# Ledger of designs, part 5: VHH binders against q0v8j4r314to507

Target 1, 194 residues: q0v8j4r314to507
Amino acid sequence: ASSLSFVLDTTGSMGEEINAAKIQARHIVEQRRGTPMEPTQYVLVPFHDPGFGPVFTTSDPDSFWQQLNEMHALGGGDEPEMCLSALELALLHTPPLSDIFVFTDASPKDAFLTNRVESLTQERRCRVTFLVTEDPSRAQGRARREVLSPLRFEPYEAVALASGGEVIFTEDQYIQDVAAIVGDSIADLVTLPL

## First folded at step 16 (VHH)

Design m6
Fold by OpenDDE, look of step 17:
Structure m6 (fold): chain B 194 residues (1-194), chain A 120 residues (1-120)
Amino acid sequence: as target 1 above (194 residues)
Amino acid sequence: QLQLVESGGGLVQPGGSLRLSCAASGFTFSKYGMAWVRQPHGKGLEYIAMIRYSGSRTYYADSVKGRFTISRDNAKNTLYLQMNSLKPEDTAMYYCATPRYTGDTWEDYKGQGTQVTVSS
C-alpha cells in the first residue's frame, strides 16, 4: 500500500484502543520499512462528537508516530460519534489502494454519509477495516442507559463491504491482539453472540 | 412511512415448526440489517436473530441457535425466520426490527408483531 491511514476515535472511552492503535502503528511502520509495502504517506484523522479532524498527513513515519503518540482519550465516552465524517476526510486525503483502519467503540452519528463514503472507498480503491470495541448484541450502550439498536453499526458494515474490508468486533481486553492481526494484513472477524 | 408487518405466527405443538415473515416498506430494505426480537408475556424483549447488511452474516442467541434460521429476500423486501424444534419457552410475541437513527441515538423500529404459542 502506498499509504497507511488511521481514523481514530478520541473520546474518553477509547484509552485502550488508542494505545492499541499506537502500538499497531509502530509495528506496521517497523515491519514495512525497507520493504515494497512501505507506505509513502501516512494519514491520521481523529474524531469525536461533535468534532472530527483535522487531517494530519506526512511522508515521514517518525512524524506520524509523533503525532499519533500525542493523541489521548479525552472527553465523554458517549455515542454516537462523527466516524464517517472522519473516514470521508481520510479517504479524500489517502492515495488509492491504501489501507484505512478505523478505531471506535461507538456507532456513527453521521450515518447519512454511508452511501457517499461507500462510493468514495470504491473510487479511491481503499480498503477500510473497522475495529469496533463494542458488542453489537448489547442493547445498552456503555455510557447511556437507553436501549440502543444492536444493528447500529450497520453503516460500518456497508462501508467495509464496499471497500473489500471488514468490521471486526472485539472487546477492550482483546483490542491489542486484534490490532496486531490487522497490522499483519490479516483480518479476523470476532463473532459475537446475541 | 416505514412499515414492518410480521406474519406466520400461530399455535404449534412442541417439536413443531413455523416460518415467520416480515414485510418491509417505506425504506430501502436492502441497505439495512434486520433482526427478530421476541417478548414473552410479562417479560422483556429478547433479540434472537440478526442478519447483516450483506446478508452473509447472521447472529443467533444461544436460546435459538441451531433451531432458528434468519434469512431475507431483498427483491421481495421480506425478512424470514424459520423456527424448527419449537419449545414451550419459545412462546412469545415476535417482532421484526430495523435500525433507525433518531437524531440522538440508534434504536430499532419494530412491527406490530405476530404471536407464537408453543403448547401441547
Scores: ipSAE 0.450, ipTM 0.785, lowest interface PAE 0.9, mean pLDDT 90
Fold by OpenDDE, look of step 20:
Structure m6 (fold): chain B 194 residues (1-194), chain A 120 residues (1-120)
Amino acid sequence: as target 1 above (194 residues)
Amino acid sequence: QLQLVESGGGLVQPGGSLRLSCAASGFTFSKYGMAWVRQPHGKGLEYIAMIRYSGSRTYYADSVKGRFTISRDNAKNTLYLQMNSLKPEDTAMYYCATPRYTGDTWEDYKGQGTQVTVSS
């Protein structure tokens, strides 16, 4: 029995990403329905600056869609955000051998959790895939005048690698396309215009 | 205490080569991505090369692509930059950098730098 888990950044900048997540979630659920890969449980964990959670769990795909459809990009501050805390919460509530998808455009505020989350992914044998709609090569943040480290997403890479997943970087305008092809591991689409 | 110590800079003729090293200490080197950043005199900082913590992936600025190679030895806590086919426009102070969260934002900690001068 496997679970499908989503960790969603719900900050104001995440409009396109949330829509893409909804579309992708629907596609994944439909694709797996009636197959041995059909989830027996669904997990949804939002995070918003500065908060994260609550965890929503259900075995009913209709309830899952209802909850997911109620999610919208609302307000929020600039990065970083409590992504790894939300992910940890998802991992704790997700059955072993499940897929977890993370959608965000922000670096982690809680990078100190990296090792713990790595260990937890391995313990629970959950594969974590990050869809990040930020270019790590850009030193200038979307909203910040301050130069952000282009290496600020390394915690996601570490966690993904530990889990057998990956980090996919893309632009928000392409997130729907990228999300739609997420089934097999693909290389990130970001060319570093350093 | 986190420390980055760059070395290997110097004066070189156009077309020449240099190898920079960065000795890291005070943190778990193998868990962090690293970058080389340079600053020409009177100009801003330019990220020229980055490498993932595992060394599995590298990134280069167009200005140095095909000429520079970033690498790391995690066992030695050392970052390298092999610079070939050097040009006068490569003249700059070169820094190795590692990301740090300050409590408010992500920024890169840099060493004291090593000067590279390319001149005939």
Scores: ipSAE 0.399, ipTM 0.755, lowest interface PAE 1.0, mean pLDDT 90
Fold by ESMFold2, look of step 19:
Structure m6 (fold): chain B 194 residues (1-194), chain A 120 residues (1-120)
Amino acid sequence: as target 1 above (194 residues)
Amino acid sequence: QLQLVESGGGLVQPGGSLRLSCAASGFTFSKYGMAWVRQPHGKGLEYIAMIRYSGSRTYYADSVKGRFTISRDNAKNTLYLQMNSLKPEDTAMYYCATPRYTGDTWEDYKGQGTQVTVSS
């Protein structure tokens, strides 16, 4: 509620996820404008292989929109990605009692961070919601011929559960619609237990 | 102490049905997703079904979609696989799987398996 915080996978397939983040941000800002729930801070943490960050923070929504508009899908397709590292960085820069949204199509390369990120979400009282544009049942990697476990997203489920958020799996072509619906639902989340 | 024990395998004729069970212990079953994995003799592993921790969503490989149904009973710590319209190519060792965090990585833990043989 006090920050709009986004963790974005910027790999080459993620153009739709970046657009979904823009849509969700617009819905949240429009619904909360002129109310006590209006975001006072905006946080953006990109990630990709091999890196993540830097953190971008601002109190100015126009600066936030500009930063999002300048983001482009980078090369890659290497699954997994450094999602939990980026999320940890976002948690360290997000005010307490805030919602954090993660947009990705890849499982985490850094799953060893799961327990640390869970603890941090609870200490900071931040709710983490994942929007994942992937079918967990997909058994082959896009850029490599590896067998992909449908359980590869369980670190995200663990973090979401610990934080009171959720993991939503959807198709690329539907993520913008899902982001709009999630944005509307989040405006009322203070009254709805997970 | 983590244990997964598969049962219910056997010999069935093509077109037949079979129901597999997986008894889980040594972890909080209701917190984790579960999967069924099969391995035909001399071949690699194939993940065929997955179910979320709550049972709210299920996912299937194309090879079994519409024929197999994964389900779970969190009160009994048991995972199930209902297999209908069985084909000879479904012959394999069937394992249930769950993620295990070892302190350094997340990995799939599999039980000992139960053999399913589809033959006339």
Scores: ipSAE 0.496, ipTM 0.812, lowest interface PAE 2.1, mean pLDDT 81
Fold by OpenDDE, fold request of step 18:
Structure m6 (fold): chain B 194 residues (1-194), chain A 120 residues (1-120)
Amino acid sequence: as target 1 above (194 residues)
Amino acid sequence: QLQLVESGGGLVQPGGSLRLSCAASGFTFSKYGMAWVRQPHGKGLEYIAMIRYSGSRTYYADSVKGRFTISRDNAKNTLYLQMNSLKPEDTAMYYCATPRYTGDTWEDYKGQGTQVTVSS
């Protein structure tokens, strides 16, 4: 039985992304409800500067939605953030053969966990999809005071690749559309007769 | 100690070709993405090409797309940039770069660079 897991950056810059995640989660829950692909477990792991967690786990989609709905963008500092630590927690509490969605606009502070998280994704057979609302290819991005390495998201690429997932780079204004497309693609895969 | 050494630069005529190399040492080369960055005299840095640690994905700036090719040999700890159809506007100091987390933020470490001059 598949699980649905969300790892959410809840720092102050993540307002649109959190909304997109809420919409996507609702869509997936509604689509899978009453079907053989209905998740048996839901996992939610927030992270913000400097902390991550706690892990929220439930078998009740209504409880999952309620908890997710209470999440808001609040506080936090500039990147990087403890994304991989949060992802590790999600993986440890997610049943095998599950989809994990990560929403963030920040590079990882805990890049040293990359190999461990890769291994864990393979062990758990979980597919990890990153939705990153920062485009490293665009030099003219956010008027950030500091020039950051465009290669700073490489750890996410490694983890996604290991899991059979992907890293999707987009802008805040398009995150809802992108999340919807990703959600639909997952739903379509579920409808393919194994 | 982390070290990047660029080579292969020189003077070429417009329409000519060059191949740049970057020898890496002091870190596990195969675990890090790499980039080529250039800086024209009196101008800012431009990221022109990037490659994933595995070589599975590449990115190019519009200014060099279709003309330049980034590649790597992880067994040799070497990064390459094949430059074709060179133009005068490609004249710059060229650097290879690798990301490092400083404890506060992500920044790129660059070598000393190699000069590329395109002139008739």
Scores: ipSAE 0.444, ipTM 0.766, lowest interface PAE 0.9, mean pLDDT 89
Fold by ESMFold2, fold request of step 18:
Structure m6 (fold): chain B 194 residues (1-194), chain A 120 residues (1-120)
Amino acid sequence: as target 1 above (194 residues)
Amino acid sequence: QLQLVESGGGLVQPGGSLRLSCAASGFTFSKYGMAWVRQPHGKGLEYIAMIRYSGSRTYYADSVKGRFTISRDNAKNTLYLQMNSLKPEDTAMYYCATPRYTGDTWEDYKGQGTQVTVSS
């Protein structure tokens, strides 16, 4: 794996997830420093309702940190978001044999892309791990009389499974700790509260 | 040709127990999460439990937490709901649900349901 690739939900609620991505990036770089696995390329794809992208790529870690530091929560809509569209774009720009990390608090608006993204993870030989700051059992929709299905995150589960990755559900206050734990490994979120 | 068939409902006294089953066919059961959904007569749907494809994690609504247990047997393509300490408020039609991909959209598919009635 020669790339560190992030797909970041930048809606207004995502400040902690953006910070977790920064922490995970530093953890990976420090752990891999001086080894063949040190990232040589960085990919960042933001998304929010209604849009996603553009893709940002660089070989310069300082440029990558600057881009991440400028990333801030944007105004955005309610669930769901264009997560799979952003992930597809990231897969197209990520070198093979790389890890891709997706940070979101929302289910996908674009779940029709699920099979396409699954196939692309296999073709690119990339492992996709989702860090989701939401409780699947939460039944009430925001600001309206809506019943939310606990199965709404199943597209993410399908993509993660196809790629050899994982979907990890956690609370906002624990996302940074979870991101540090899953840096170079795949693990269930059994150590921290959902 | 996705099919879900619920069974095990019936009449039970308050404080009693029931075990619901959901027989699944027409899809790879072990790849998908499953949920139990209930609907009291004349009221809206309530998702009450969910279990990951592997069975490794479960989730519950506050209304049933501690009283109901969701489980699955991937070898038998069967989902279960153990219902203990039943209350009159648990009276409802109970459905199992799974995500269905229609080629363009993911949606919840529910079976025909099984009636649970809790009364003296």
Scores: ipSAE 0.504, ipTM 0.814, lowest interface PAE 2.1, mean pLDDT 80
Fold by ESMFold2, look of step 17:
Structure m6 (fold): chain B 194 residues (1-194), chain A 120 residues (1-120)
Amino acid sequence: as target 1 above (194 residues)
Amino acid sequence: QLQLVESGGGLVQPGGSLRLSCAASGFTFSKYGMAWVRQPHGKGLEYIAMIRYSGSRTYYADSVKGRFTISRDNAKNTLYLQMNSLKPEDTAMYYCATPRYTGDTWEDYKGQGTQVTVSS
């Protein structure tokens, strides 16, 4: 009764993150195929400034993999991005007791949604894990006069904590390896009633 | 009601050490990340260290990496900055900061600061 759900930042800077999502998706689909843990639904929500969505939903793992594999980074790389709006849309289409993975390199433009998304993760009983390739200590934006707070990712921390997931910060060169490890750990952490 | 009170600043010689404290109240300290921010006289703010809510990970600006250590005691609602090998360029007002959600946006809340002066 579970879903595998991806929320993907598709800005032009996200090539490695999109590749990591493709690898993780394929690994999870193949590992769970034919087992009781095989997801019954797959959800994909892309986002990039200024927009997010549309949601893609399928019950067929091969269609999900194909949709994901055909994604490519789009232009536009403004920080911050509409991550929480995309996550909200994913939560609305994800059945309970599912894992949602969020891939991004940017803090959220829509942080005012934090409390609403927290509540939705708990209502849907979904675990949300963020894989973030931006260094939170980076103090300068793209213009060298812009100051970026290292606390700008706290909305993701709040959502992850409320959902029982976590925020993982890594470099873009490692995101594929980190995504594989996270996929293995979540696959091993099935919480079934005794 | 949210309050952050920095202390432990003062005058110290180059190469010396100093430990700053930040007492937090009016919010659930253990749920939020914390940062140290400094402002040299007549200059802009610089975020120099950050620590996640649990203390599990820390991040530092290159200007202080290897010399400063951020830590927190969630049982005492206190943030610390251990400052070693101090240099004259570390002279600044030091603030602790925490993210604050106002319902419309997230903003960093800072205390009133504590002055650190490094001179011979």
Scores: ipSAE 0.466, ipTM 0.798, lowest interface PAE 2.3, mean pLDDT 81

## First folded at step 19 (VHH)

Design s2
Fold by ESMFold2, look of step 23:
Structure s2 (fold): chain B 194 residues (1-194), chain A 120 residues (1-120)
Amino acid sequence: as target 1 above (194 residues)
Amino acid sequence: QLQLVESGGGLVQPGGSLRLSCAASGFTFSKYGMAWVRQPHGKGLEYIAMIRYSGSRTYYADSVKGRFTISRDNAKNTLYLQMNSLKPEDTAMYYCATPRYEGNTWEDYKGQGTQVTVSS
């Protein structure tokens, strides 16, 4: 059996990311229904500056939906965020041979963890896909004046590539549709583990 | 050792075109995104274009959208910037940049640059 594992940015508005995760989970469950790959485990790890976690795990999809619905934003937060710390925590609590989905609008504050997270994805044989609702060309921070490199998301690219996943940049209004499409593709292609 | 070598700069009249090249070596070029960044004399850096590792997506600053085109040839380890409809405001030193991860630190590594001067 497989896990649906989500790493979710809790900064600012969480509505679109939470809805995208729910849509993706529902599509994957429906497409895997009655097969050996039907999800039997759900993992959720939130992150926000300065914190991340705790890990939430359940075998009950209703408990998972309720946890997502009860999650709330912790205010503004700075860009970047503690995304790789949360992902590391998720990897340690996600069953092997699972797909992990990361939803964020921010680059990582903890990019120094890149090699460690890459190694962990390969050791756990987990595929990591990032859905990023941000325009890489944006040069200024949301809450402060800071020049932002368009290459600031490369730590996510490195982790995704090492794990056999992908980084997908999309607009807020499309993240739910993109998450559904990604979920469909992964359900069709999960026969080749890393 | 990682190297980025820009070329193709020069003097051009307003409305003209230039094509910049960036030759990359010392790393797996096809694994990393690339950017062009410029610095007018006495002013700060401006990131103007970025292209993902595969070339699948490109991103542009508003100041150059519709006039500049970033591209890459992963077989030749070369990044390009096609600059059309050049304006005096485009006068700057142009650098290519790539992310470098070494010693648990990410940074944007830049080459030595190539000068672009747009003047009558």
Scores: ipSAE 0.555, ipTM 0.838, lowest interface PAE 1.7, mean pLDDT 81
Fold by OpenDDE, look of step 23:
Structure s2 (fold): chain B 194 residues (1-194), chain A 120 residues (1-120)
Amino acid sequence: as target 1 above (194 residues)
Amino acid sequence: QLQLVESGGGLVQPGGSLRLSCAASGFTFSKYGMAWVRQPHGKGLEYIAMIRYSGSRTYYADSVKGRFTISRDNAKNTLYLQMNSLKPEDTAMYYCATPRYEGNTWEDYKGQGTQVTVSS
């Protein structure tokens, strides 16, 4: 049995994503309870700008659900946000060989932590998957006043690659479907490239 | 000082090919994603291709997908854009770009650009 960790952006724009995470968490708890696939530990780390944390850890899926259910998209400014700091915190409190899922629509403010977080993923042998509700390939269509670099998500790509995970880009309207990957996650050994 | 120097542009007939190069200096090239951006005369910027720092992943705009290929040689600090099946609508100034975090926003640094003109 593996551990399940969520790192959640809780800024005001993250309503759909947080709901998606809740739905998946509930699904996992319901489906895996009493089975060999039941997680032995649950980790939850919220973040926004400039704050991140605290870490919530429990072995009780009901407690995990309760804590997650109380999370809402509130406040916060525009990107970037303290994603890597939250991820680092999650990695430090997640058992080795676990899956970590990150939900965000924002680039990292703390990109300077990229190498550290990469190393930590390898050390802990945790697989990190980012669910990002912004597609850099579609940057041309966004009526946003400020032109942001489509390459601003590179730190997530680096971390995911180092961990054997991936960055999944999607739109808000599809986040529920994409988040199903969380429910399908299976604890396995992360093969680190030599 | 960070520098990006684009080259390889020119005049080409429709259906022709060009290969653009971007020589990078002043930063650790191998640690940064790169992009090609173009700007037609009188129009806005269009991101047409992106590549990860390792070269392991690429992204393309629909307008160039299947025709253009972005690649990089980290040992040479060089970014490339192979452009095949060129069309008149591909006429633009082409820029190499790298991301920079300034202040509280992510922006791209671009070179001086190289002009590509597709005309019969």
Scores: ipSAE 0.125, ipTM 0.571, lowest interface PAE 1.6, mean pLDDT 89
Fold by OpenDDE, look of step 19:
Structure s2 (fold): chain B 194 residues (1-194), chain A 120 residues (1-120)
Amino acid sequence: as target 1 above (194 residues)
Amino acid sequence: QLQLVESGGGLVQPGGSLRLSCAASGFTFSKYGMAWVRQPHGKGLEYIAMIRYSGSRTYYADSVKGRFTISRDNAKNTLYLQMNSLKPEDTAMYYCATPRYEGNTWEDYKGQGTQVTVSS
């Protein structure tokens, strides 16, 4: 079953990423409507710190677009964020054998969920792709703080690997180009490692 | 207990090469991304190379890109850093690092380090 699921970091730094997601979603809806490639289900899950959710599910692409269009980058917040909690929620509400796309510029605050989320990806047979951007504003603000480990994203790698997906690191300026993978992947068969 | 032991540092002339090794123990090495960080004297830590736990992806700082190569052997629980075309600016204590989450922050656990000195 073809489903389109987005897990979106909605912190203040995520303006470009959210826009990229919107653009891709719109393209998918417009291109696939009325075709055998049309998604049967749409899922949206926002997350912040400390909040995540609620989950939005619909079979109506217009409703999906409306909901997604209303999403905006809100308020400040330093990493980490509740990404894996949101992803778990998305997995629970996404049909099996679907693609889930995560947009974030932050490491997971809830890294303790990694194994559970990995298992859930296997159970649901969903492929998870992370689009991770760097936040220049955070880098500057943290100039006075301890350097964050780039390895903090390893939980995403673990989850992606378990699901047969991937983690794509990019910059804000390139996120629109990178996000094109969303349109290309929905038609692909989900292959999970045994 | 998690342990990282760096080796392979030393004195080398500009343009020379070194190969650093990091022996890891006390954790499932193959499940963790690994990094090399360095600290010049009197300066902060710099992340210079990172490799995913699967080895499928590597990342480099601009300062070392094209000169350094990070690799790993999961069967040997060992991380490597091939350093070519070394420059005086590369002089630093080099550490192998792996992620730790403490106090709602991500930090890297690192070993004791190995000194690399590039000098004519």
Scores: ipSAE 0.073, ipTM 0.462, lowest interface PAE 3.4, mean pLDDT 87
Fold by ESMFold2, look of step 20:
Structure s2 (fold): chain B 194 residues (1-194), chain A 120 residues (1-120)
Amino acid sequence: as target 1 above (194 residues)
Amino acid sequence: QLQLVESGGGLVQPGGSLRLSCAASGFTFSKYGMAWVRQPHGKGLEYIAMIRYSGSRTYYADSVKGRFTISRDNAKNTLYLQMNSLKPEDTAMYYCATPRYEGNTWEDYKGQGTQVTVSS
């Protein structure tokens, strides 16, 4: 039996972004409902700074949607967040051969977990896709006026690559960006590395 | 040992062009995103361009958008920056960068740099 797992950033800065993430999550769930691809298990793990969890698990897609729909932004607003800790927790509670979707607007505070999470995705045979509502080229952290590296999302890229998933940046041209990223993943699979 | 070696800098007149190269070794180049970062003498770092590991997406700072083009050749482990319509304010040390795990942090690793000077 397969599952569908969502890891959701619930920081206070994610108000409108949480709504967009809920819309995308609903779309994914509805696409699979009533099909041979429908999961038998659903997992939800929220995160923010300083915390993450608890894990919510159900076999009922309507209960899963209800849980997602009732999520609200919490306090905070700092970038980065505890995304990889939440993802590790989700991987430990997700059955093998499952899809995990991560929704965030921030780079990871806990990037030191990258190699450990990569190993878990391969052991569990789970595919991890990140939906990031942020522009990697943004150089200034508004709340603290810090300079941001465009490479700050590379831990997500590493985990996605190791697991066979993707990192999708959703600000502006969302539909166009999704199509291009999927096309590149197919092309990358036929292009041999050196 | 991870190494990034920048080349192609030099002196150029305003309005001119240069092409920078970054030779990468000691890691699996095709698995990591790459960036160009510059530092004018006595000033802070500015990230000016970034390219995804596959080359599928690129990102630019507003200061260089439309004038500079980042590209990569994963078969040759080489990163490039084509710089057109150069201005005196583009004068800086230019570094290529890639993420590296060091001391329980993911931090950008930069090469030794190549100097670009735009003047008459």
Scores: ipSAE 0.593, ipTM 0.852, lowest interface PAE 1.5, mean pLDDT 80

